# VHH binders against Formin-like protein 12 (FH12), part 32

Target 1, 299 residues: Formin-like protein 12 (FH12), of Arabidopsis thaliana (Mouse-ear cress) (q9c7s1)
Amino acid sequence: MASNCEKMLSKIKIPLPDMLNAVLDLDSSAVIIDQIKNLIKICWSKEEMDRLRNSAGGDKEVLGKCEEIFGELMMVPRIEPKLRVFAFKVEYPSRVSDLKMWMHTIIAATKEITGSVKLFRIMQTSLTMQVLRGSNVECGLDSLVKLCDNVYLMHDFCKLLDFGNDLVHLEAASRIELETITNKMQELFDIEEEVNDEFLASENDGANFVGYRNVVHDFLCTIDGDKQLLNILYAEVGGLVNSYIAEYPSGVRFKEATNILTRFVETFYKSREEIERQAEAEKEILEKRKMNIKQNGNL
Key: E = the ipSAE of ESMFold2; O = the ipSAE of OpenDDE; V2 = 0.75 times the mean of E and O plus 0.25 times the DockQ between their complexes.

## First folded at step 12 (VHH; framework vhh_7qbe_3)

Design f2 (from e2 with T27F S50P; at its last look DockQ between E and O 0.81; V2 from the best seeds 0.00; counts 0 for: pae E 5.2 > 2, unsure alone 60.0 < 65)
Fold by OpenDDE, look of step 12:
Structure f2 (fold): chain B 299 residues (1-299), chain A 123 residues (1-123)
Amino acid sequence: as target 1 above (299 residues)
Amino acid sequence: QLQLVESGGGLVQAGGSLRLSCTASGFTDYMGWFRQGPGKEREFVASISPSGGSTYYADSVKGRFTISRDNAKNTLYLQMNSLKSEDTAVYYCAVDLSPEQFKQLWEAGYDYWGKGTRVTVSS
């Protein structure tokens, strides 16, 4: 705790009263989130402060400053919850934005995958050919995995197929876990409850906190609105993922599917590049040979 | 151009037999049969190597169906014995495509499958 206080003191760029005012106004424009986090850590009981005082062979000056900070913090009813609410508010736009982005990415990727006629054709053809050859391939995705492992097959496909950029969001989607979305949404909702609790508790904080209550109330309203939107998006994600599974009944989970597809696409493009390089190299060799023949008078 | 024409399908009683034929124009490698029953996905039935020396069967048809080919006639056959109601499906001929054939199909919109021939087994 002492170390946190020291760390905080070293990073304080604005007076504590101003910081507290910002917290009560839920004004994030003038306050660095790290400072708020540090303040949260310093919110200890008087008993703990006394313990620190007694145990700290530390710098008396630092202790004095810490006591001063503590005293000032304790003048605010439920300062810790208020600091937490403020911290949440600061991070809130980013969290919501990330969730929206992730879900939209998944939605887009899923639509791309299911809507890609080229991909479907590749999978079906590959599957059919492999099955004919006696392979134990059960589904199109498995077939793609095998294709990735067979350089010759990939080269053949690359020579013949113009596989366009139909899967623009695939890579990004492959990096997103549905569980992460769920967990982050739940965290957001849990924190909302905490904000609500603080709001309710603040009813007794006095006339000086009416402004605070108003801004917290507004924030809660914002959260409620966003929650509704996020739920709608989440439902859409779920629906699309289920639809995808229905179309590709291999029992492969969405994440696994996206990974397989990502790998396939990457391998495909790499193979294509290699083929092109080889072709160019061969052309150069041929040209050199032709030149040499001409120079030697053999033609 | 690769053309696959299936024939030999029809109505047959359970326990009966049918012989399907597929005429494949062009060079073919491995060949085989797939089928799609009502409300079911297309499934592998049997395949045969270019020489005819190797054959593969789905477990559901093993011992009852026999795949063969006549390369001189460019024809694939499926002898179906001891037919069951579960064998009711549209049967499709499939070929392992050469790169040239694949390209052609790809450019043409990828109509790999023929029209198939319908086999109905009555109980």
Scores: ipSAE 0.254, ipTM 0.709, lowest interface PAE 1.8, mean pLDDT 82
Fold by ESMFold2, look of step 12:
Structure f2 (fold): chain B 299 residues (1-299), chain A 123 residues (1-123)
Amino acid sequence: as target 1 above (299 residues)
Amino acid sequence: QLQLVESGGGLVQAGGSLRLSCTASGFTDYMGWFRQGPGKEREFVASISPSGGSTYYADSVKGRFTISRDNAKNTLYLQMNSLKSEDTAVYYCAVDLSPEQFKQLWEAGYDYWGKGTRVTVSS
């Protein structure tokens, strides 16, 4: 425990009063952020500090530094919740940006998948071809799985066909899990509740905290506006995903359908790359033969 | 050049029979039949190998329908016996496309499915 105190003390490089003022102003500079995160790690209760005093085997100098920090932290009512609000404010723009990016990627990908005439036609043709040959294929998506397992047929298709720019967001969407979006949305709203709780509790902190309360209130207004936008995007994602998976057998999930399509597109372009590599190698062999024939024919 | 011409559809009484024909000029691979009932998705009915040696049937028609082909005439047949109201549909001839044939149709902008031939089974 004393070793943890020494490690944390060594990481505090800014005077504690300056860090506490930054928290109360909700100042999100990068330098202050790192120092505040170090403070959160050492924010001990009075009871925890008393236990440190009774069990410390270390130098009085280390204990004295810990007591100085404790004293400074305890001058601020509910300092630990205020530190958490600060940390949330720091991370908030990134969290919202990530959620928007993930949801827009899924929206773009699902619109591309359902709107691709090229994809639809190859799925229909693949299904028809395989069913006519006696294969037990249930749907167009299942036919793509089986097409991927037939290397020779896949090579024939990728030699003659191209999706163009129909599915540009598919690969990015395949790396996004819908459950992660749902969980991150819930985390954001749970943290909003914590910020609101501190705003309400700080009413009793006195006149010196009116400025803090104003800044937190403005932050809550920003969160509320972004929450409305995020809920609109989330509803659109849900609607597009449901429409997308409704075209497949009952019980097929978004992740399953998207992974099948992503694997198909990856296999398609890997096969195209191999065909192009073989064609380039043949071209180089033919050019070497032409050079050797020309050189030998002059002798 | 691939061309598919379906014929032989019509109105028939339940329990009756019809024989559908499809002329598939320029194509000698697997052939078969699909159908699309009112408000339903297109579904597989039957298929036959190039030689005629292998046949495949949807469970809903097995034992009632017989697929055959006459390669000298490039013609595919579907003998439909013991017809039920559930057999009412537009019936489409289908062929197994090579990737080259698929690319040709794709570049020409043609839809794979034609008009088909309508079968209506009345009670």
Scores: ipSAE 0.173, ipTM 0.673, lowest interface PAE 5.2, mean pLDDT 78
ESMFold2 (binder alone), look of step 12: mean pLDDT 76; pTM 0.767

Design f3 (from e2 with F102W; at its last fold request DockQ between E and O 0.80; V2 from the best seeds 0.60)
Fold by ESMFold2, look of step 12:
Structure f3 (fold): chain B 299 residues (1-299), chain A 123 residues (1-123)
Amino acid sequence: as target 1 above (299 residues)
Amino acid sequence: QLQLVESGGGLVQAGGSLRLSCTASGTTDYMGWFRQGPGKEREFVASISSSGGSTYYADSVKGRFTISRDNAKNTLYLQMNSLKSEDTAVYYCAVDLSPEQWKQLWEAGYDYWGKGTRVTVSS
C-alpha cells in the first residue's frame, strides 16, 4: 500500500501542502497541472481513500510518510471531487478555445466553398465539358475527381483562373472530424454537471470554504455563458454543413466532399507550377539559341 | 464570340414528336443538349462530335431522341420522338469551348447558358 503511494508521489515536484493550498485556492498555475493529475490518480480508488481515512485516525507510527501526507489530504471534505474541479478549471480554457477554433474553421471553410464564384465556375465548366465529350460524370464534384486524374485536362483547366484567397480555410477544415466536436461538447456539459454537484455538496463545508465556493460559483457562471455560445456555433456548423452537402448527390458526406476539393486545389496548383516550369525552360532554350546565333557567324 | 439560339419548342401530346434546333456563331468540336425540368437540376440529354461519328445519350432518352448536326450551317438538331411527360423542360444548347474561349466569356460577362426553348408534354 505505502509503496504504491510513494511511487506515485515521487512524480510530484511541488510539496504536497503547497499543492493542496493551490487546489483549495483554485490557483491555476499551469506548471502543476500534470502533478495534480497524478494526485487525482492516487484518489482514484475509494478503497484507498477509506484506508487513508481510517489510518489518519489510527497509529501514525505505523504509517509511512506517504500515508501521513494522505492523512492530511483526507482532512479536506470531498478532496477527490475538489481535485477534479481544480483540474477541470485548469483545462477548461483550452477546451473551449479548441472547440471555438474548430467550429469557426468549419464555418469559414463552408462559407468560402459555397460562396466562391471561381470554384462554381470551374465545377460547372468541368462538368459541362466532360459530359459533352462523353464522360460518365454525374455532378460538378464528381467531375473534379476525374479532372485530378487527367494531367492534360487539368493543364487546360488551371489556365482558366487563380483561386487567390477564396479557399484559405479548406485544408484546415479537411483535418477536422465533426464527430470529435460533438463528443468534446458533450464532455464539457458532463464536466459542468460534476462541478455543480461539488458546489452544492460544499454548502455545509463551513466558513473556511466560502472563498472556494465563490470561485466555483464564478466558474459555473463562466461555463454557462460559454455553453450558450458553443451551442449557437454548433447549430451554425450543422446548418451550414447540411446545406453544403445537400448541393451534391445523395450519400456525399462533409469529409468526402471537402477531401475532393482539397485534392483538386492541390493538383490544380501543381499543374500551374508545371506549366510555369515548362514555359521558363522553353524561354531559356530560345535565349541560348539566339545568343549562339549572334556569337556564331555561320548560324 | 459564342452565340447560341435555341428554337423549336412548344406544347405537344404524350407520344408525339418535336424537333429542336440550335444555331452557333463559332466553330465547335462537341455540341449537345441539356434540359431543366420543373424543380430539377439542369441535366445532360445528348451530344455529338464535329465529325458526327461520336454520339452520346442520357439513358432516359436513348432510342427516343436523335441528335444530329449540319456543320456547314453550324446548326445542331434534336429529334424528339415518343415524348413523355417527364421530358417537359427548358432545353438548352451547349458547345465545347477551349479554355481561352471560356475565359473570354467570363471576362466579357456573358452567360454561357442561353434562354433555351420550352418543351411541354401534356398527358
Scores: ipSAE 0.494, ipTM 0.841, lowest interface PAE 1.8, mean pLDDT 80
Fold by OpenDDE, fold request of step 15:
Structure f3 (fold): chain B 299 residues (1-299), chain A 123 residues (1-123)
Amino acid sequence: as target 1 above (299 residues)
Amino acid sequence: QLQLVESGGGLVQAGGSLRLSCTASGTTDYMGWFRQGPGKEREFVASISSSGGSTYYADSVKGRFTISRDNAKNTLYLQMNSLKSEDTAVYYCAVDLSPEQWKQLWEAGYDYWGKGTRVTVSS
C-alpha cells in the first residue's frame, strides 16, 4: 500500500507552501479537502514516519518530496490541530445545512401527522372496527399495521375514504433518525471545542499568526451563532416529538411510528391506484359492449 | 343520522355496581363500550356481536363487566360489578360502522362519539 505521503503526492496540484497558507487563512476555495485529510493522516502516523525513514528501497524522488513535506509541516506550530480546524471549516456549511434540513423535515412531518384530520379519521375507523371485532389492537398505529395486511378492508377504505397528500414529509422523515441528529450536533459541539482550544493555544504562536487567529476567531463566532439556531430547532423537534408520543401513547418510538405510517401510505396509494385501474377497465368493457350492440343493429 | 345516547353513569363506591345503557339509532354487527379516564386515552372496554354469541372484554374488566344487547330496542348494556377506582371514566358507546357509513358520517359533519356517561368510583 502506497504510503499516505505517496498518495498525497500523487494528488497534489498545489505546492505545499500554498496549501499551508490556505490552511492558515482558512481559505477553503484553494485546497481540496482530501489533500488536507491526507496531511492530517501523515501527522498522526508514526508508522508513516518510520516507513519514510526506513525506506531504503523507495523512489529517491518520492522520498525527497516526503521529506520536504515533513519539513514544511514542522515549521507550523501545532500543524495537526490547524489542519483539523481547516478541515472542519470546509465541511462546516454542509454539516450545518444537513442538520437544519433534517430537523425541518422532522418538524414538518410531525406537524403533518398530528394535524392530519384524514389520517386521524382513518386511524379512528380502523381502530374502532378492529377492536370491536375482537382484535388485540392497542392503538391507532397498530390498527394501521393490521389494515395493511387486509387487502379487502384496505380497498374498502381506499374506495370510500378520502386520504390525500397530507403527509408530504413523512417519507423523508422516516429516513431520519433522531439519534443521528443528536450525534451530529454533539459532534459539531465537540469540534467547536477543539477549534476553541486551538485558538487559545495559537496565542503563543507569534506575530506571524495574528491573521490566522483572526480568521479562526471569526469562524468561532459563526459557529456560536449557528449553534444557537440549531439548539432552538432541536428543542422544537424534541417538543413536537414528545407531543406526538403523548397523543399516541402506544410506546412506539417515533422512528417506528413513521415507518408504520410510511408503509400505510404506500399501501393505501397502491390500493387506490389498483381500484382506479379496475374501474377504468370495467368502463372500457362496458363501452365496447355498447358499441357492439349498436353495430349489430340491436339498438 | 348516527345517534348514540349513553346513560346509567353516576357515583358509586368501590365494590359497587352500575349498569350502563346505550341507545343507538341503528343496529350494527358489533357494538361496544369504550372509556376515557382522567388524563388517559380512550380505551376499549367490551364488545358484543349482533347475535350475542361473541363477546370481548379488556383484560382489566374481565370477570367484572358483562356486555349485552337488545337488538329490538337498539340498546346496548354494560353491567359493571366490583367497581374499582381505576374504572372511573367517561364511558362511550361504540357501533361498528361500515366504511361507507363512516364516510357519510364525516360528510355530514357528525361526531361519531356521543356525550358519554360519567362513572365515578370512590374509594
Scores: ipSAE 0.580, ipTM 0.867, lowest interface PAE 0.8, mean pLDDT 87
ESMFold2 (binder alone), look of step 12: mean pLDDT 82; pTM 0.838
OpenDDE, look of step 12: ipSAE 0.156; ipTM 0.636
ESMFold2, look of step 14: ipSAE 0.439; ipTM 0.825
ESMFold2 (binder alone), look of step 14: mean pLDDT 82; pTM 0.837
OpenDDE, look of step 14: ipSAE 0.530; ipTM 0.855
ESMFold2, fold request of step 15: ipSAE 0.479, 0.455, 0.405; ipTM 0.839, 0.832, 0.811
ESMFold2 (binder alone), fold request of step 15: mean pLDDT 81, 81, 81; pTM 0.829, 0.830, 0.830
OpenDDE, fold request of step 15: ipSAE 0.473, 0.513; ipTM 0.816, 0.834

Design f4 (from e2 with P99L; at its last look DockQ between E and O 0.76; V2 from the best seeds 0.00; counts 0 for: pae E 3.2 > 2)
Fold by OpenDDE, look of step 12:
Structure f4 (fold): chain B 299 residues (1-299), chain A 123 residues (1-123)
Amino acid sequence: as target 1 above (299 residues)
Amino acid sequence: QLQLVESGGGLVQAGGSLRLSCTASGTTDYMGWFRQGPGKEREFVASISSSGGSTYYADSVKGRFTISRDNAKNTLYLQMNSLKSEDTAVYYCAVDLSLEQFKQLWEAGYDYWGKGTRVTVSS
């Protein structure tokens, strides 16, 4: 416990009063989020502070500093919630940005997949051919998996087809889980409720906190606006994913589908590269042979 | 260019029989039939190898349908017996394409499927 306080003290680059002012102003420009997180931890340790007070064995200087910090913190009504609000405010833009990015990526990928005529043709052709040959293939995606497993077929396929960059967002989308988006959105909304609770509670903090309340209010308004946008995006994601499933009724989940497609695309490009290398090698061999023939013929 | 022309479809009573034909512009290793019923996805029906030695059937048609081919005529057949209402569909001929054939189709915008022939089984 003493160690945590010590660690915190060692990292404090800004005077505590200034930090607190920043918190009350929700001004993140001068405050390091890690410091705030550390303060939050200290606030939870009332019990730890009591233990520290009762522990005869700690560095008196450190203890004194810790007490001072604690004293200053306790002068602020509901300091812990305020610190949490501040921390959330600092992280808020990045969280929203990430959510938007993820959803846009999925939207883009889904549109690419469903709109790719080449992909559709490849899947249909592969499926049909494999089924005719007696393969147990249930859907186009399965056929692609099988195709990936057959190097010979893949090489032939690559020789035949020019598969362009139709699926630009596929790889990125494959790394995104819908559940993560849902969870992160929910977390954001839950924290919003906490912010709102703090806002309501702050009504009793006194006249000196009117400015704080105003800033928190503005922040809440921002969150509300973003929430609406995020919900719209989320709805779009859901609609597109469902549409995809309807179009490719294999019962394969979107994530699985994207994984399969990603693997296919990767394999395809690798195969293409190999073919090109082989072609170059053959060309070199041919050229060498020609040179040798010319040399021997002149003898 | 590979062309597939299906024929032989029509209206038939349940328990009846039909024989479908498909004429292909070229020979392929495997040929087969697919069908698409109302509101259903296209599904595999049967396939046959070039030698006729290997035949495959969907479980739903096994024992009722017989696939055969005449390589000299480049024609595929599907004898459908004991027809059921569930067999109502547009039937399509399919071929296992060579790489060259596939390339040609690909370059031409991929028109793999013919128009199909409609089979309607009335109860």
Scores: ipSAE 0.242, ipTM 0.699, lowest interface PAE 1.9, mean pLDDT 81
Fold by ESMFold2, look of step 12:
Structure f4 (fold): chain B 299 residues (1-299), chain A 123 residues (1-123)
Amino acid sequence: as target 1 above (299 residues)
Amino acid sequence: QLQLVESGGGLVQAGGSLRLSCTASGTTDYMGWFRQGPGKEREFVASISSSGGSTYYADSVKGRFTISRDNAKNTLYLQMNSLKSEDTAVYYCAVDLSLEQFKQLWEAGYDYWGKGTRVTVSS
């Protein structure tokens, strides 16, 4: 343990007392997050802190290099939870920003999908054509799978149709897993509970920690405000996604439906690009032949 | 321009019969019927190929409904026998759109559904 702690401590470049003061002030401008994460790796358990406090006997001069660092940590009550609160506070803005961006992307894409008249008419036409011919397709989305697999039908649709900019968020949404959003929200709120637990426990730390408690309290107020917003967005995502997938077979997830649409759009534009390249090449050949006929006719 | 004219709907007692007709402007490979009941989505009923050799029926109407067509008149028929209250719906004629017909509807912003013909089956 002491040998492993020494290897980790070699990565700590800021003097420990200065870093601990920055943690207690929750001042991210004075501390590098990677340095705090290195400290967290050293503080492994409550039991280890308790053993260090008991074994020190009030004289940290008998501790080795790594054990002297544990001695400094021992002087701060509940230092491991305090380090976790600091790390959470530093990473919190990016976590909230990511969740907002992911949910807004899904909301935008779902509204575009359900609101696209062009997509609806293509899906309905493809479905009707296939069902009339005896196909057992379940819905318009299934009919797009068949359309993607039929080069001749896709070619004809690409020649006659234009989606415009109906589905601009589709590709970004296709990379987002709804379960990841749910898990990341749960992780955020589980850590909020840990912050609240430290706030309550720090009441027993004494008058020297009133400033720390005030900063943690303000952070909890910030989290409470963002929690309300995130829950509103999450409810909207759920409602829009449920409406979007309600017409499909039981068990179809958002990811599966969105992947089918994404593949259809990709296949559509690839086929359109190839048709346009072939048309341009034939136009150039015809123009050269027209010039050759004119030259030979002049001779 | 695609034109679909449905007729033959009306009020009928359960166990009774009706014959629906649809005249289409233009020749297509398949023609068929869809229906939409109160508060329900449109559903497939039956279809028939241009030769009359291929017919398809929804399970709910199999054995009770017979689809046929007269290619000389571009007219589609649906003979509905042993009608049930569940058959109450607006019945729509549909055709297997050519891509030119689809383009016309797309550019005009029109549905390819006609007005339909209402069938009401009373207890």
Scores: ipSAE 0.284, ipTM 0.756, lowest interface PAE 3.2, mean pLDDT 78
ESMFold2 (binder alone), look of step 12: mean pLDDT 80; pTM 0.822

Design f5 (from e2 with L97F; at its last look DockQ between E and O 0.81; V2 from the best seeds 0.00; counts 0 for: pae E 3.7 > 2)
Fold by ESMFold2, look of step 12:
Structure f5 (fold): chain B 299 residues (1-299), chain A 123 residues (1-123)
Amino acid sequence: as target 1 above (299 residues)
Amino acid sequence: QLQLVESGGGLVQAGGSLRLSCTASGTTDYMGWFRQGPGKEREFVASISSSGGSTYYADSVKGRFTISRDNAKNTLYLQMNSLKSEDTAVYYCAVDFSPEQFKQLWEAGYDYWGKGTRVTVSS
């Protein structure tokens, strides 16, 4: 503990009163954020500091610095919860931004998949060709899996079709798990409860904390507005995903269907690249043959 | 361009029979029938190879439906016996398109499924 305290203390360069004022103002500047994160790692209860004092001999200079910091922290009522509120404030914009990005990506990809006439026609053509030949394929999506395994048929298909701009969000969506979105939203709302609890408890801190309460109140209003937006996006994700999955056999999950489509698109363009390489190599061979014939005809 | 024309649909009583036809304007390898009932997904019914040696049937129609083709007339048939109310559907003719035929249909903007022929089984 004393060596961990010494390491963390070496990173605190701003006077503690200035850092505490920044916490109470919820000032998210990059320099203050780094210093506050170091304080959170050091924040101890009175009992924890007493245990440090009672341990077998320690560095008196490090112990003195810890006692100085502890004394200043104890001047602020419920400093540990206040530091946690600040830490949440620091991470909050990134968490909201990530959730918005993930949900918009899924919404865009799902709309592209269900709205692509090219994809629908490819799936139905592949299904029809395979079922007519006695294959035990139940849907267009399953037929794409089998099409990927038939290199020659895939190459013929690739010569005729181009998805171009139909499925631009598919790859990004394939890396997103819906359960992760749900869990991350719940984490935000659980932390909102902690912020609200500290707001209510701080009414007992006195007149010199009225400014802090105003800043926390404004933060709670921001969270409430973002929560409304996130819930709207989440409902749209749910509706679009349910409609998308309804086109497949019962029991197919969003992740499974999306991975099959991603594999198909990747295989499709890999096959097109090979066709392009073969065509260029053939063109070079023909050009060399034309030069040889012309030279031999002149001789 | 390959052309497929379905016919022979109509209204029939349960337990009755009906024969569907599909005339093709060109050569095909596999030909077959699909159907789409009210509020249901399109499903495979039956198929037959160009030689007539390979036939395939959905479980729901085995023993009741017989697929055949007359290559001299370039026509595909579906004989439907012992019809049930669940056989009510629009029936579509389909072929195993060559890459060239597929490209022609795609460039023309045509649906791979034609208009089909409606079969309604009453009672």
Scores: ipSAE 0.236, ipTM 0.742, lowest interface PAE 3.7, mean pLDDT 79
Fold by OpenDDE, look of step 12:
Structure f5 (fold): chain B 299 residues (1-299), chain A 123 residues (1-123)
Amino acid sequence: as target 1 above (299 residues)
Amino acid sequence: QLQLVESGGGLVQAGGSLRLSCTASGTTDYMGWFRQGPGKEREFVASISSSGGSTYYADSVKGRFTISRDNAKNTLYLQMNSLKSEDTAVYYCAVDFSPEQFKQLWEAGYDYWGKGTRVTVSS
């Protein structure tokens, strides 16, 4: 605790009163989030402060400064919750943005996958061919996995097919876990409850906190609006994922499916590049041979 | 362009027999049959290699169905014996395409299935 206080003190560029004012105004423009986080850690109980005082090993100057900081913090009712609300407010836009981005990415990827006629044809062709050859492949996705394992077959496909950028969001989507989205949404909602609790509790903080309450109230309203939007997006994600499963009844989970598809696409492009390189190399060899023949013929 | 035409389907009583034929415009390494029953997904039935040396059957039809091929006629056959109500389906002929055939079919927008022939087994 003493160490944290010391670290904080070393990084404080803004006077504490100004920082506290920013917190009460929920003004994120004036304060660095890391400083706020440090303050949250320093919100010690009186007992903890006493322990620090009794600890023989601290720099007296640092201790004095810590006491001063503590004293100022304690003048604000429920300073810790207020600091937490402020911290949340600062991070809130990025958290919401990330959630929206993730969900939109999944939505886009799913639509691309289900809407790709080319992908469907590749899967169907691969599946049919493999099954005819006695393979135990049961679905198109499994077939793609097998294709990835057969370099020669993949090369043949690459020679014949122009697999374009039909799945632009696939890679990005493959990096997103639905569980992460769910967890992050839940975290956001949980914190909203904390903000609400602080709002309710702040009713008794006095006349000087009316402005704070108003700002917190506005923030809560913002959260409520965003929550509605996020829920709508989430519902859409769920619907599309389910729809995908219906179209590709492999029983494969969405994440697994996206991984398989990502691997397939990567392998496909790599194979294509290799084929092109080989073709160029062959061309060069042929040209060299032709030149040599011409030179020898002139002899 | 590779064309597949299925024939031989019809109404048959349980325990009866049918022989399906598929005429292909070209030869492929493997040919086979798929079927799609009402409300069911398309499923593999049987396949045969070009030499006829290798045959594969779905477990559900093993011992009852026999796949054969006449390369001279470019025709695939499916002899179906001891037919059951569960065998009711549209039967489709499929081929393992050569690279050249595959390319042609791909460019032509081939859906990989013919029109099929309907087999109805009455209980």
Scores: ipSAE 0.336, ipTM 0.752, lowest interface PAE 1.6, mean pLDDT 82
ESMFold2 (binder alone), look of step 12: mean pLDDT 81; pTM 0.833

